# VHH binders against GDSL esterase/lipase 6 (GLIP6), part 25

Target 1, 339 residues: GDSL esterase/lipase 6 (GLIP6), of Arabidopsis thaliana (Mouse-ear cress) (q9c996)
Amino acid sequence: KSSSTVPAIFTFGDSIFDAGNNHYNKNCTAQADFPPYGSSFFHRPTGRFTNGRTVADFISEFVGLPLQKPFLELQIQILNGTSNFSNGINFASAGSGLLLDTNKFMGVTPIQTQLQQFQTLVEQNLIEKSIIQESLFLLETGSNDIFNYFLPFRAPTLSPDAYVNAMLDQVNKTIDQIYKLGARRIAFFSLGPVGCVPARAMLPNAPTNKCFGKMNVMAKMYNKRLEDIVNIIPTKYPGAIAVFGAVYGITHRFQTYPARYGFSDVSNACCGNGTLGGLMQCGREGYKICNNPNEFLFWDFYHPTEHTYRLMSKALWNGNKNHIRPFNLMALATNKITF
Key: E = the ipSAE of ESMFold2; O = the ipSAE of OpenDDE; V2 = 0.75 times the mean of E and O plus 0.25 times the DockQ between their complexes.

## First folded at step 13 (VHH; framework vhh_6qgx_2)

Design t04 (from s05 with S54Y; at its last look DockQ between E and O 0.77; V2 from the best seeds 0.00; counts 0 for: pae E 6.9 > 2, SAP .69 > .668)
Fold by ESMFold2, look of step 13:
Structure t04 (fold): chain B 339 residues (1-339), chain A 126 residues (1-126)
Amino acid sequence: as target 1 above (339 residues)
Amino acid sequence: QVQLVESGGGLVQAGGSLRLSCAASGFTFSSYVMAWFRRAPGKEREFVAAITSYGGDTFYTDSVKGRFTISRDHAKNTVSLQMNSLRPEDTAVYYCAAKEPGWSFLLSTSYAYDYWGQGTRVTVSA
């Protein structure tokens, strides 16, 4: 690792990051701790909602740090007297969102609880405050909130605009809270085109021969306003610097130029069953699996393959301003920011 | 051996009420999501209502919202469906179903349910 490279990464959000927190949460029913999850890299389930590494894993590798451990694994290790936080912590919980009620009945760890978990470690002096201020903070969440807006058994009570504003209120609170706890280097990633996930096949008004446009409009509304929030961070929070990861555009390129990125299928889940492979979770009784996950954008009914995550992570790490701005993660993580 | 046994079906006039019950045995009832589905004559099976074990959150298809109420009794291992303001289009065989906890948007997907009852017939006359 070079001098002035971030010493640790603290990660918050959902399944794009979750390194196994749900597995260690006995109250959580959203799980991927069974085959064939993890089969392409780890050769065993780890609780990651994909066939291999997540974006958080790739960013850790690019920085030169060990793969992150989930907070709930570390919490068990603390009770056994065998834990170390020096390279960072992953608080992300698959299925969680910005709104407290998002997938609450599945026992996911909402962003509010993830923040409280971090706060507790800081207040217990289990993480050096000087380390926090030099560390990278990774955030991405909101896909589960937007997907849930369209669920068939939940009538919308808010307009799309009001719902997105409620999500963004929590974004603002999240940034304020981590800043008060010492965060200074913040990377906040946008949503991908959530209306393209195979699981849309179970939504009553979603097309299956194209992406669900109404859902993607909401994702873009959120992304635009998220970028505004991220852009103001250096002004609003003295000493903080931040980047906006334009994941929507990055992922849209994979869909537009599939062969260029090694994809033969950008619509169907590699692992699942039913229309688009989107009606059954991977690994459930009766599932089907594709021959080569590297040719698929989607691993399961909701989540990208490791290959997609690798491509996304490379674009965020060393991409140009179309991918991530005002500078990329490499610049943020190494203090090599050029004007 | 897992068993779900529905009861309470019958003939009722439009505007009337019925209460369906489902007795569960052979699995840890408190850990499962419980649901009701129905199949009308000549139609496909459709989701009616579900209730989770954690917090007891309830979910309903739009056509029954405000008229039907799902509930569960962990002491008796039963799930019930109170059906009020019944309409002729509610005529169907009603099935009790149970699924292991899983991804939230699978609540309305019949394929995701592990166990099914034999059904109880509800006929609503004009």
Scores: ipSAE 0.014, ipTM 0.432, lowest interface PAE 6.9, mean pLDDT 89
Fold by OpenDDE, look of step 13:
Structure t04 (fold): chain B 339 residues (1-339), chain A 126 residues (1-126)
Amino acid sequence: as target 1 above (339 residues)
Amino acid sequence: QVQLVESGGGLVQAGGSLRLSCAASGFTFSSYVMAWFRRAPGKEREFVAAITSYGGDTFYTDSVKGRFTISRDHAKNTVSLQMNSLRPEDTAVYYCAAKEPGWSFLLSTSYAYDYWGQGTRVTVSA
């Protein structure tokens, strides 16, 4: 592998990045390991919450690495002495968040535990330090925290501002922990417009003819503060460089100019049922599926299609400062950083 | 054949208590989330309470928090709703429902539930 590419990718976060960890957790109820998930690329369910590849998968392809396996799959292989994770590891867990209580009852792996899993591998000298220092660290989480804030049976005790602060506290802890473990190339991805997911149809006060504005305001609040944290990483953590992926703006453009991106429907789930396709999970009994997933922004009640992820990934890989800043993923991966 | 049979409904005065019960059969009870919904006259069906497998977690609509308690008995395949401090606005037909485990936001959505009882009527007089 050329010195101009990263040797590995380590991925943390939620269903946006999950490569199938939840599948290997039998106590986890957040699953996508049944048809028609994964139908477009893998031709089988892998536990990814889309019809094909995620942003993490596309980034792997862009850098020329094999797709990262989920940690829980690798863990089984490690026990058998057959594990090879030289290309990195995916620790992400669908349904998880920055807060420990986010979907805890569903058996998801919170980011704290994901980080501990990584730390344990490092401490056991299963990952070479030199590899860690040269590798990409991809992080995306927080949407479930925001969405859950608006659930009718979960009355939050915190104000939106206090709640977001709690999320950001975990972000800071996360950065600190991965830095100490050797992370030097870090990419944080912002939340998309969470208020626009089809699942909002389940919320009593959420509109179905437009995005849930209150939720998007909270997402933007988080994103703004997240960017501030990312911007100070090089100063606070010597030797580390970091980028902020502006996923919200990218997605918003898809919604604003759908025809430019090949979308015919940016509101309804391709796969599901009920209002907005958001009242039933894809693949469950009685689900409906669209004829062409590529025309839809959303695959299921909560997650984008592979096509959406592809477009997003391209924007993040070689996009300008409107998409990713202060430089793009290509620059981060190749050490060709131009300010 | 899947069956959910509610019982325990009736007439009660405001401030009184009732205990509803639902007997489940025809499916693996322990693998399902059990819930109570209610439909008041002239209103849509609304979520009341849910309990996850083995009673690990319970969820309530805001209007019944602190007054209602959902529980389940795996040995008997039953789910119960203890209703205390009843109010006239609690008057409704109460339905027992079952769904497979899944996302949290699906708990309060009637559309997500696979099986339903016939309901039991609760009337709270002023």
Scores: ipSAE 0.551, ipTM 0.803, lowest interface PAE 1.0, mean pLDDT 94
ESMFold2 (binder alone), look of step 13: mean pLDDT 85; pTM 0.880

Design t05 (from s05 with S108T; at its last look DockQ between E and O 0.90; V2 from the best seeds 0.00; counts 0 for: pae E 2.2 > 2)
Fold by OpenDDE, look of step 13:
Structure t05 (fold): chain B 339 residues (1-339), chain A 126 residues (1-126)
Amino acid sequence: as target 1 above (339 residues)
Amino acid sequence: QVQLVESGGGLVQAGGSLRLSCAASGFTFSSYVMAWFRRAPGKEREFVAAITSSGGDTFYTDSVKGRFTISRDHAKNTVSLQMNSLRPEDTAVYYCAAKEPGWSFLLTTSYAYDYWGQGTRVTVSA
């Protein structure tokens, strides 16, 4: 357990970080609150879209903090006068994106609303300013925006470049908003190779024998520009420091050298059915499950396994500039930054 | 017993209109997404249209957009497909299908649907 100077972690984003917020939203159809989700660690479903812990969870463990509860759970507790969120809050919502329209009909909580939820707590003086300034802010979103661009029933009105620009506009707004609320330690994670998710099997023009290149090109486009935005945060926002987690490169290495990381299958979902395991959600009637999730990169049609998340988290925590830059999460969390 | 029964198919001239109907029974209709699929001769089954459980959102394949309209009636447990400006390429057996709500990208995959009708034939002559 590393000596952490971080009193709390605040997490925003999509299903990669969701700790179960959607479970508490009765109007949300993006759910993972049924078996066999959470089977490997929690031994029950928590609403996390994996067989165990997410990257956010592992970071909490590395820092030495209890896992953050989903905001919607805490909100219920607040009303009852029993809530303690001193270790931070998870605001992430599976299916959400940077764009407001991304999976809106599914009742997901977009990042704009996540930020508003945080802002409301701050304005109500439920979170001390000093805690906020010392806390770690984790952000990961955008994959659903990119994937949805290629859906057959969605006619994109924007070019890929214009679409990515719209995403990045929201990124800038997000950074501005959290900074104003007191954020000073910020970690932004890039997209993985979204074109490699098993769910691509349902896209008419996507190959099943290789990753969907067009989608990955768009993801890379977003990632490059995101990094540029992250790099200027210390200059643009006095007192703030920020890192860019290179999730795409990390994941690509898993795919390139699977045996080095204990993977035997980096293409198919461990849990699901149909081509690539990507045509059915895990846990739904008729699903199949692999014998050993640790050998699989993907847990379900869209999300990594706990093993994948563990490896990714380690790379981000104490990795070099190929994994995370300009410094790693350990340095960010402990304020031991040597330039 | 779950049943989906399609009706309204037939022969129509190009440019004509048909209204398909599907009557659902044996499950909680209001909790399911309803969809239409079609299979043309020599082709695979393809997605045509879907409507969310609440009826608040509808989805269409590009080739039918602006011509077809999907709707549902919760009181009657029916889903309908109004087909206008029909073309010879619309000739197919049309199937009604039901699935639980979930991810958006699963709407277009036949594999994700739990219940299916027997289908109704639509023939559009040139």
Scores: ipSAE 0.609, ipTM 0.823, lowest interface PAE 0.9, mean pLDDT 94
Fold by ESMFold2, look of step 13:
Structure t05 (fold): chain B 339 residues (1-339), chain A 126 residues (1-126)
Amino acid sequence: as target 1 above (339 residues)
Amino acid sequence: QVQLVESGGGLVQAGGSLRLSCAASGFTFSSYVMAWFRRAPGKEREFVAAITSSGGDTFYTDSVKGRFTISRDHAKNTVSLQMNSLRPEDTAVYYCAAKEPGWSFLLTTSYAYDYWGQGTRVTVSA
């Protein structure tokens, strides 16, 4: 490991990071705490929305830190001040978004609440500010906001452009808040091609023989403007450095050249049922499961397999500027930055 | 055994109103999301409306929003659909359905629903 490797990772967002927060939230209806989730690595459900490790898990391993505990697990395990937050915390909640209303009735933990949870720990002096300033902050969110724009029972009053701007307003607030709480090393990942998830088969106007182009246009609009925000971070926030993870392009490569990445299927869920495997959640009565999740881009109707997450994480960790920029996550985490 | 029994269908002139009711038995009604789907001649079943297990949130397909109201009565184990300003294109067999709570996008696909009624016919004359 490098002599200046970050001491901790603080993780915010949704399912590419969620390590089990939803499981510990009794009011949340977005769950993956039942078989066959977790079957490929943990050999049991952990509340992760995949068959194994998430991006947060792989990045923790690359840094040389323990796999992160979800914040809600740590809350329950507090005995006589026995909890230690020094190695970092995972606040992410699958199904959450940038807009407060996104999946609110499902009981997910929205980004605003995730930030409040972190703020409370800092204000209670449960995390040393000096540790925070040297730690890595991982953020990815917005897929649920954009997918939900196209639900047939939704009639957003905002145009696609205005809706994306409202999402980006929250991105700016999030960056400002974590900076004020001490964040200095920020990695913000773009959305993947949300219009390609198997669950699009539930949308009445979405094609199933190709990705949903209108949804991907919105995702690209968000991603472009997100990159502009990330690029200005070092100027706007003295002492902060940041990288933009180009997850859209990374994932698009998997879909364009599947054999190069070990995929035999980049469209269907390995675990689910119905069109694209996208009409039933994995593990619910009547589900079907593929022979080898490592050959599938998608694990369930909405979420990548562990194999996909491993490939994404490697590209973000030590990739070139097409994957992550202006430098990769290894450079950010080890303070070995080359322009 | 689970049973969903719809009632209240019939013939109505365009612009008129009907109230559908669905009596539920054989499961813990208060723990389920309830929904209405409809099937017009020659078409597949399509989502109309849903109401959460608590009754706190309601959802409607665009074509009925503002005209239809879904509600539930936990004491009587019933779900209702008040249909106002009816149009000829609302002509269909209407089905009551139930599922456990889950992801929001599961609300709109018949594949996600565990229990179904036999349907009640609604005919709207021009």
Scores: ipSAE 0.519, ipTM 0.770, lowest interface PAE 2.2, mean pLDDT 91
ESMFold2 (binder alone), look of step 13: mean pLDDT 86; pTM 0.888

## First folded at step 14 (VHH; framework vhh_6qgx_2)

Design u01 (from s05 with G102D; at its last look DockQ between E and O 0.84; V2 from the best seeds 0.00; counts 0 for: pae E 5.8 > 2)
Fold by ESMFold2, look of step 14:
Structure u01 (fold): chain B 339 residues (1-339), chain A 126 residues (1-126)
Amino acid sequence: as target 1 above (339 residues)
Amino acid sequence: QVQLVESGGGLVQAGGSLRLSCAASGFTFSSYVMAWFRRAPGKEREFVAAITSSGGDTFYTDSVKGRFTISRDHAKNTVSLQMNSLRPEDTAVYYCAAKEPDWSFLLSTSYAYDYWGQGTRVTVSA
């Protein structure tokens, strides 16, 4: 008999989800497989770009599934004949984006390749289609695309509108591809306020005493159009249901009411160095670390702390329509949907 | 053609001072993070100091903090390393390096730097 709770989670995107894929990619220079990454919960580096669990980890716990293994770890285990992926797979790669060129020089795994990895497993009958159709699909990426639009050395050839539309073309292709491979329960999360990351301090045109407004305008433009795409999924793709996770608004509340959420600092990286802690990666020679990561929104120059991820994940799991819509992730994962 | 040309190396006695300079050409100097690395005989290249494209932030390996100062001059397209209170263990070939600011912003990691100079030798006598 079928379960009322999803049997597996398939995860695609970037660092909000990455469980260690970059570690297993020897050509990737975007790494967090060294101390003090992972120091809070795991007490060792796992390749996650935070001090503890990511959003994907918390969602797995809320569903009642084991924490996800990165695909590249499982691929090694498949070669050795020891792998089991009945509970799902995490394909996410920190630094990746919707556009092929996003951080390509760092050797990240772009979403197109993540989708090919999933497709290969399905085509080789390594994941049962009946499992896929009952499983939860988590997607989030685009922050790296938008951050890179503002790099001074990479003069984009597209207007902001055209660039966002190119990103959304890939969103549409991604949804079409996973649907054809059997996806029916889709959660697509918006971008957070990427213009607020400490690493903005490296951009000559970005203010450091406030968030980079031009970048956040572009992120909001993407988020609005993403929501339109997610809203039409049940109509365009028979049998599919989808939710839009409003991460921008969720994170904005943490910044607006920091004490309510236990934050004493919503601007600086807990771990790093330079202006905002945003000019040196955590754990590199000369880094500084805050006393209590739970009081900081940001762990390192780009990434939230585990505490921030916990708060985001709770809001997505059982929040109201301001956090996630048309219903929350708990409803999506348990077949108990109330409109 | 991109060029980074170091100068100012030489022989100095312990406790002395030396100022290294790196002249940059063939790229937009003001847009790059600049750094100094060094290689002692028989060792791997190690990070010494870095300075952001704006010049607003500087970073140092622990063994040189308080003794070395990195600076840059956008008008002359140069980056400099003032080395004070030199010790015999500072003996090395010193390399100037440049990288674009990017997502990772890896300042102390040699493989993240796009352009390198030929190096200038610093010898510190006991």
Scores: ipSAE 0.036, ipTM 0.506, lowest interface PAE 5.8, mean pLDDT 89
Fold by OpenDDE, look of step 14:
Structure u01 (fold): chain B 339 residues (1-339), chain A 126 residues (1-126)
Amino acid sequence: as target 1 above (339 residues)
Amino acid sequence: QVQLVESGGGLVQAGGSLRLSCAASGFTFSSYVMAWFRRAPGKEREFVAAITSSGGDTFYTDSVKGRFTISRDHAKNTVSLQMNSLRPEDTAVYYCAAKEPDWSFLLSTSYAYDYWGQGTRVTVSA
């Protein structure tokens, strides 16, 4: 537990951070609110797409704050007059992306809507401006956008470059919007090696004996440009500081040196079925589950295990420039920045 | 236009066998997961079996495991369901369905499927 001056954490993005928002959306088909999700830590499903805590959860713990509740849960509490935002809010939605069309059919909450939800709270003076200014903003999204680009029946009309540009346009809009709302401590996390997810087994042209290289190339393209955007935030937005979490490199190290991190399987999903465990969602009829999730990089067809998230979170919290740049989350959260 | 046309249904005695077939057209068959669902009288539609686009993986509901076999023929754009050891509780309208490979990967969930056949009736007498 590190002493931090951060009074709250506001989280946006996809399943890497989702704390269970989709559970409260009855029109959303992207759900993890059934066993055995959450079995390792919560001992019940919470809507988190892993066996336990997400990166957002671990960061909260490192900062010394209670876990953030999903906004949609809080929304209900607001209506009941019992809401508490003192530790921040999780707006993330599994399946969502930077692009509005990304998994739209699943009823996910896109980043644009997440931001609007936050904006509405600010405009209604439900969150103090001083709290917002001192709070940590965590953002991670884009993997679903990249994955969807390779779906065979949804031939993208855009080139990879143009597609990534569209994603980054939304990144810029997102940063602009949260800054205007008072965000000053911003962490933007890169994509992991999306081409290595077990779900690639569903793609007709994706290899199952190795990562899908074309997909990872696109992820890297996005990541590189994302980092450029993050690096200019202090210049473009006075008073704001920002870090780029290099999640791709972190994950790649797990894959390269699995034994160093306690992994025995970095390819197959712990929970699921079919090739790579990537053809059936965890918890659905006919799923299989490994004996020890801690030995697996992937929990289900698309998402890391709690153990993986723990390792990632630690690397981001107090890691060096190979993990997070230009300084780490601890520095960002404590305002002790050393370049 | 997309079409899924089921055939092979009928009346059969308990313990008997039927082979259902579904002919697909109007979409890239080889890219789709194919499945069979069924709806018994007074019940909701339920998942029976699915086969991946490549045919490399098959999935079954528990009640039909060991009795039913799903297969597909890419050359003919057909998916089949061999049903053996039929039981009265297997009586239903059987539907062929097609699903695009997407993020959901919910093979046993009806709403995840994009295209549906009209169904073929299977009646198993005691």
Scores: ipSAE 0.201, ipTM 0.635, lowest interface PAE 2.5, mean pLDDT 92
ESMFold2 (binder alone), look of step 14: mean pLDDT 86; pTM 0.882

Design u02 (from s05 with G102S; at its last look DockQ between E and O 0.09; V2 from the best seeds 0.00; counts 0 for: pae E 4.9 > 2, placed apart)
Fold by ESMFold2, look of step 14:
Structure u02 (fold): chain B 339 residues (1-339), chain A 126 residues (1-126)
Amino acid sequence: as target 1 above (339 residues)
Amino acid sequence: QVQLVESGGGLVQAGGSLRLSCAASGFTFSSYVMAWFRRAPGKEREFVAAITSSGGDTFYTDSVKGRFTISRDHAKNTVSLQMNSLRPEDTAVYYCAAKEPSWSFLLSTSYAYDYWGQGTRVTVSA
């Protein structure tokens, strides 16, 4: 067992984490496996929905582990007997959410399937339970659920409150499932201000000169209740410890004090086209790209730049209780849990 | 080379019907979302209807619901728009468009469509 640093990281959720799973999913149409994605660090597309590294990549670096491989790439390697998963696995799928219907049309891998993928590896003894119990679990999801609540051509059947409660029911199930499979060190990150993404320009009645307040109210409602769930983990799940990453507040600081963080633009996509750069995916015919992604909060119509992810990850790794609580990721990753 | 060629436009009396057709070539037709947009004189293009790559879901702007039907034929690589109960306000140039199915419900956003036809004119007389 590791006495000072976690041996592996297991990652679940959406595009803030996806390291290329959608690329290996032949049924998925949500893709970023073409230029100019990945141009700022990898110098080639990797399937990451940004210009460089994601939050999962930076956390791996801070822990001192290699960058994670997507599960679907490893699945091919496992069948060939050549896989190496000693440092963890990334199950995240861009576009996925907590609710089964979220972006189902695009063939994304919902969190329920991500959990089944992990369960299969554990049940096949491809990951030792003792490794799992000493490893870090990263979770972030829900932004796509909330964005989809406001999409045209599909009337929601639930009130905002009921919809958020359905999302939180899945959060509870997710925590139950990973705990039963051995998870003991859990980091669950809040949503950022999803109503501020450039793609909101596609939504009926969304303002473009300010963030979409109704969407952010829903995100904050989810975040508050998520924090309550995370706070009870140590008492509800013997031997488990957990931290709540306050990504909403972290991102709000970037928007409030842009120059402090090197931003000249916190509203428009660096790469895209149309209003806010939010009406066309980066890399499609006719796209435009900014000169310096490091000055932009957003890379494309939905996703932050690598620079933004770096700043978020630093705040989560060694920040104070305003950023992450009850203690930061560094403390979580270096503190061994008694079972 | 991708090509979308519309046909079936013309002059029709109010209350009448027309069927538009769009022949597609140069891409894997069954993998694309297909849509119709229209542009009335002096107006911008507006969304009319879309159909998913599988053909399992169809979407319509409110003003045409119940009157227009979009369909696709994978054997012929065509998408069609059956327009019934036509009104003078349906007068426009109608455009066929195709997009890869990514990010759900970008169906009405013209910037999201990768390929466009040249259009076919529909005129509905009072």
Scores: ipSAE 0.144, ipTM 0.582, lowest interface PAE 4.9, mean pLDDT 89
Fold by OpenDDE, look of step 14:
Structure u02 (fold): chain B 339 residues (1-339), chain A 126 residues (1-126)
Amino acid sequence: as target 1 above (339 residues)
Amino acid sequence: QVQLVESGGGLVQAGGSLRLSCAASGFTFSSYVMAWFRRAPGKEREFVAAITSSGGDTFYTDSVKGRFTISRDHAKNTVSLQMNSLRPEDTAVYYCAAKEPSWSFLLSTSYAYDYWGQGTRVTVSA
């Protein structure tokens, strides 16, 4: 555990970071608050869409902070006068995306709403400005947007380029908003190879013997442009520093050299059922579970295992420019930036 | 207009068999996951069985495993449920349902299904 000067972590995005916000939303159908989710670390479901800790959790541990609570849990505590979020807040919502319409019917909390939640706290002076300025802001979203683009019955009204542009417009708005609220240490994480998720087995036109290439092309397109946006943050936003987490490349290496990372299966979900384990959610009636989640890249139909998240988090924390750039999370957290 | 029309329900003695059929129209049948749900008197609707768009995978609730078989015919745009060894507890209105393939629309979740039939009543007498 490296001592960091970061007093708190604020996290936005989707299931990569979700600490269980959806659990507290009764109208949300995207849930992982039942066994065997969380079985490997928490020994109970927390609403995290993995068998244990997420990337956000590991980063918290690396920084030396307690895990952030989901905002919706804290909101209840605020009302009760018992809230403590000195270590930051997790606003992420599994299933959410950059676009408002992404999985809207599932009752997920879109990033716009997540940001508003944060803004409200700031405006209410519940978070000190000095804390905000010194805190890490972690953002990861967009995979659900990309995946949804390939749903057969939602005829995309937009070209891939136009669609990605719409996503990036929201990215820019997000950066603007958090900066105005005092964010100065920003980490934006790229998408992984979305086309490789087991859930692609649900798509009639997606291959099951290999990753869905078209989907990954779109993810890469987004990632490239995202990186460009992140790179200009210090110029566009005085006082702000930012890093781009190259999650796609990291994950791709896991797939390419699975044995190096302890993986024996990088294609199938550990927990689920059907083709690739991607046709049924983990924990639902009739699901199957592997003997050793640590050998699997994917936990369920869409999400990595804790082991995958651990490896990813380490790469982002102290990795080189192939993993994260222009500097790593450790540098971002300690303000020891070496180019 | 999307239509799902169930048939084949009726009264049967315990241990007997029924074959339900659902005729689909108004949408691209081959692209949809098809499922059967049932609602017993005084109970909530529950998942019974599902079959993927290609027909390559089938799923069942535990209570019907080994007894019920879901199948589909792309040429006829039909989904069927062969029910064997019927029990009184199988008494319910059985509904045919359709959903698009998506990770967001999981097979056993009723809310994920876009289209529903009106149902066919199955009564199993002791």
Scores: ipSAE 0.026, ipTM 0.476, lowest interface PAE 3.9, mean pLDDT 92
ESMFold2 (binder alone), look of step 14: mean pLDDT 86; pTM 0.884

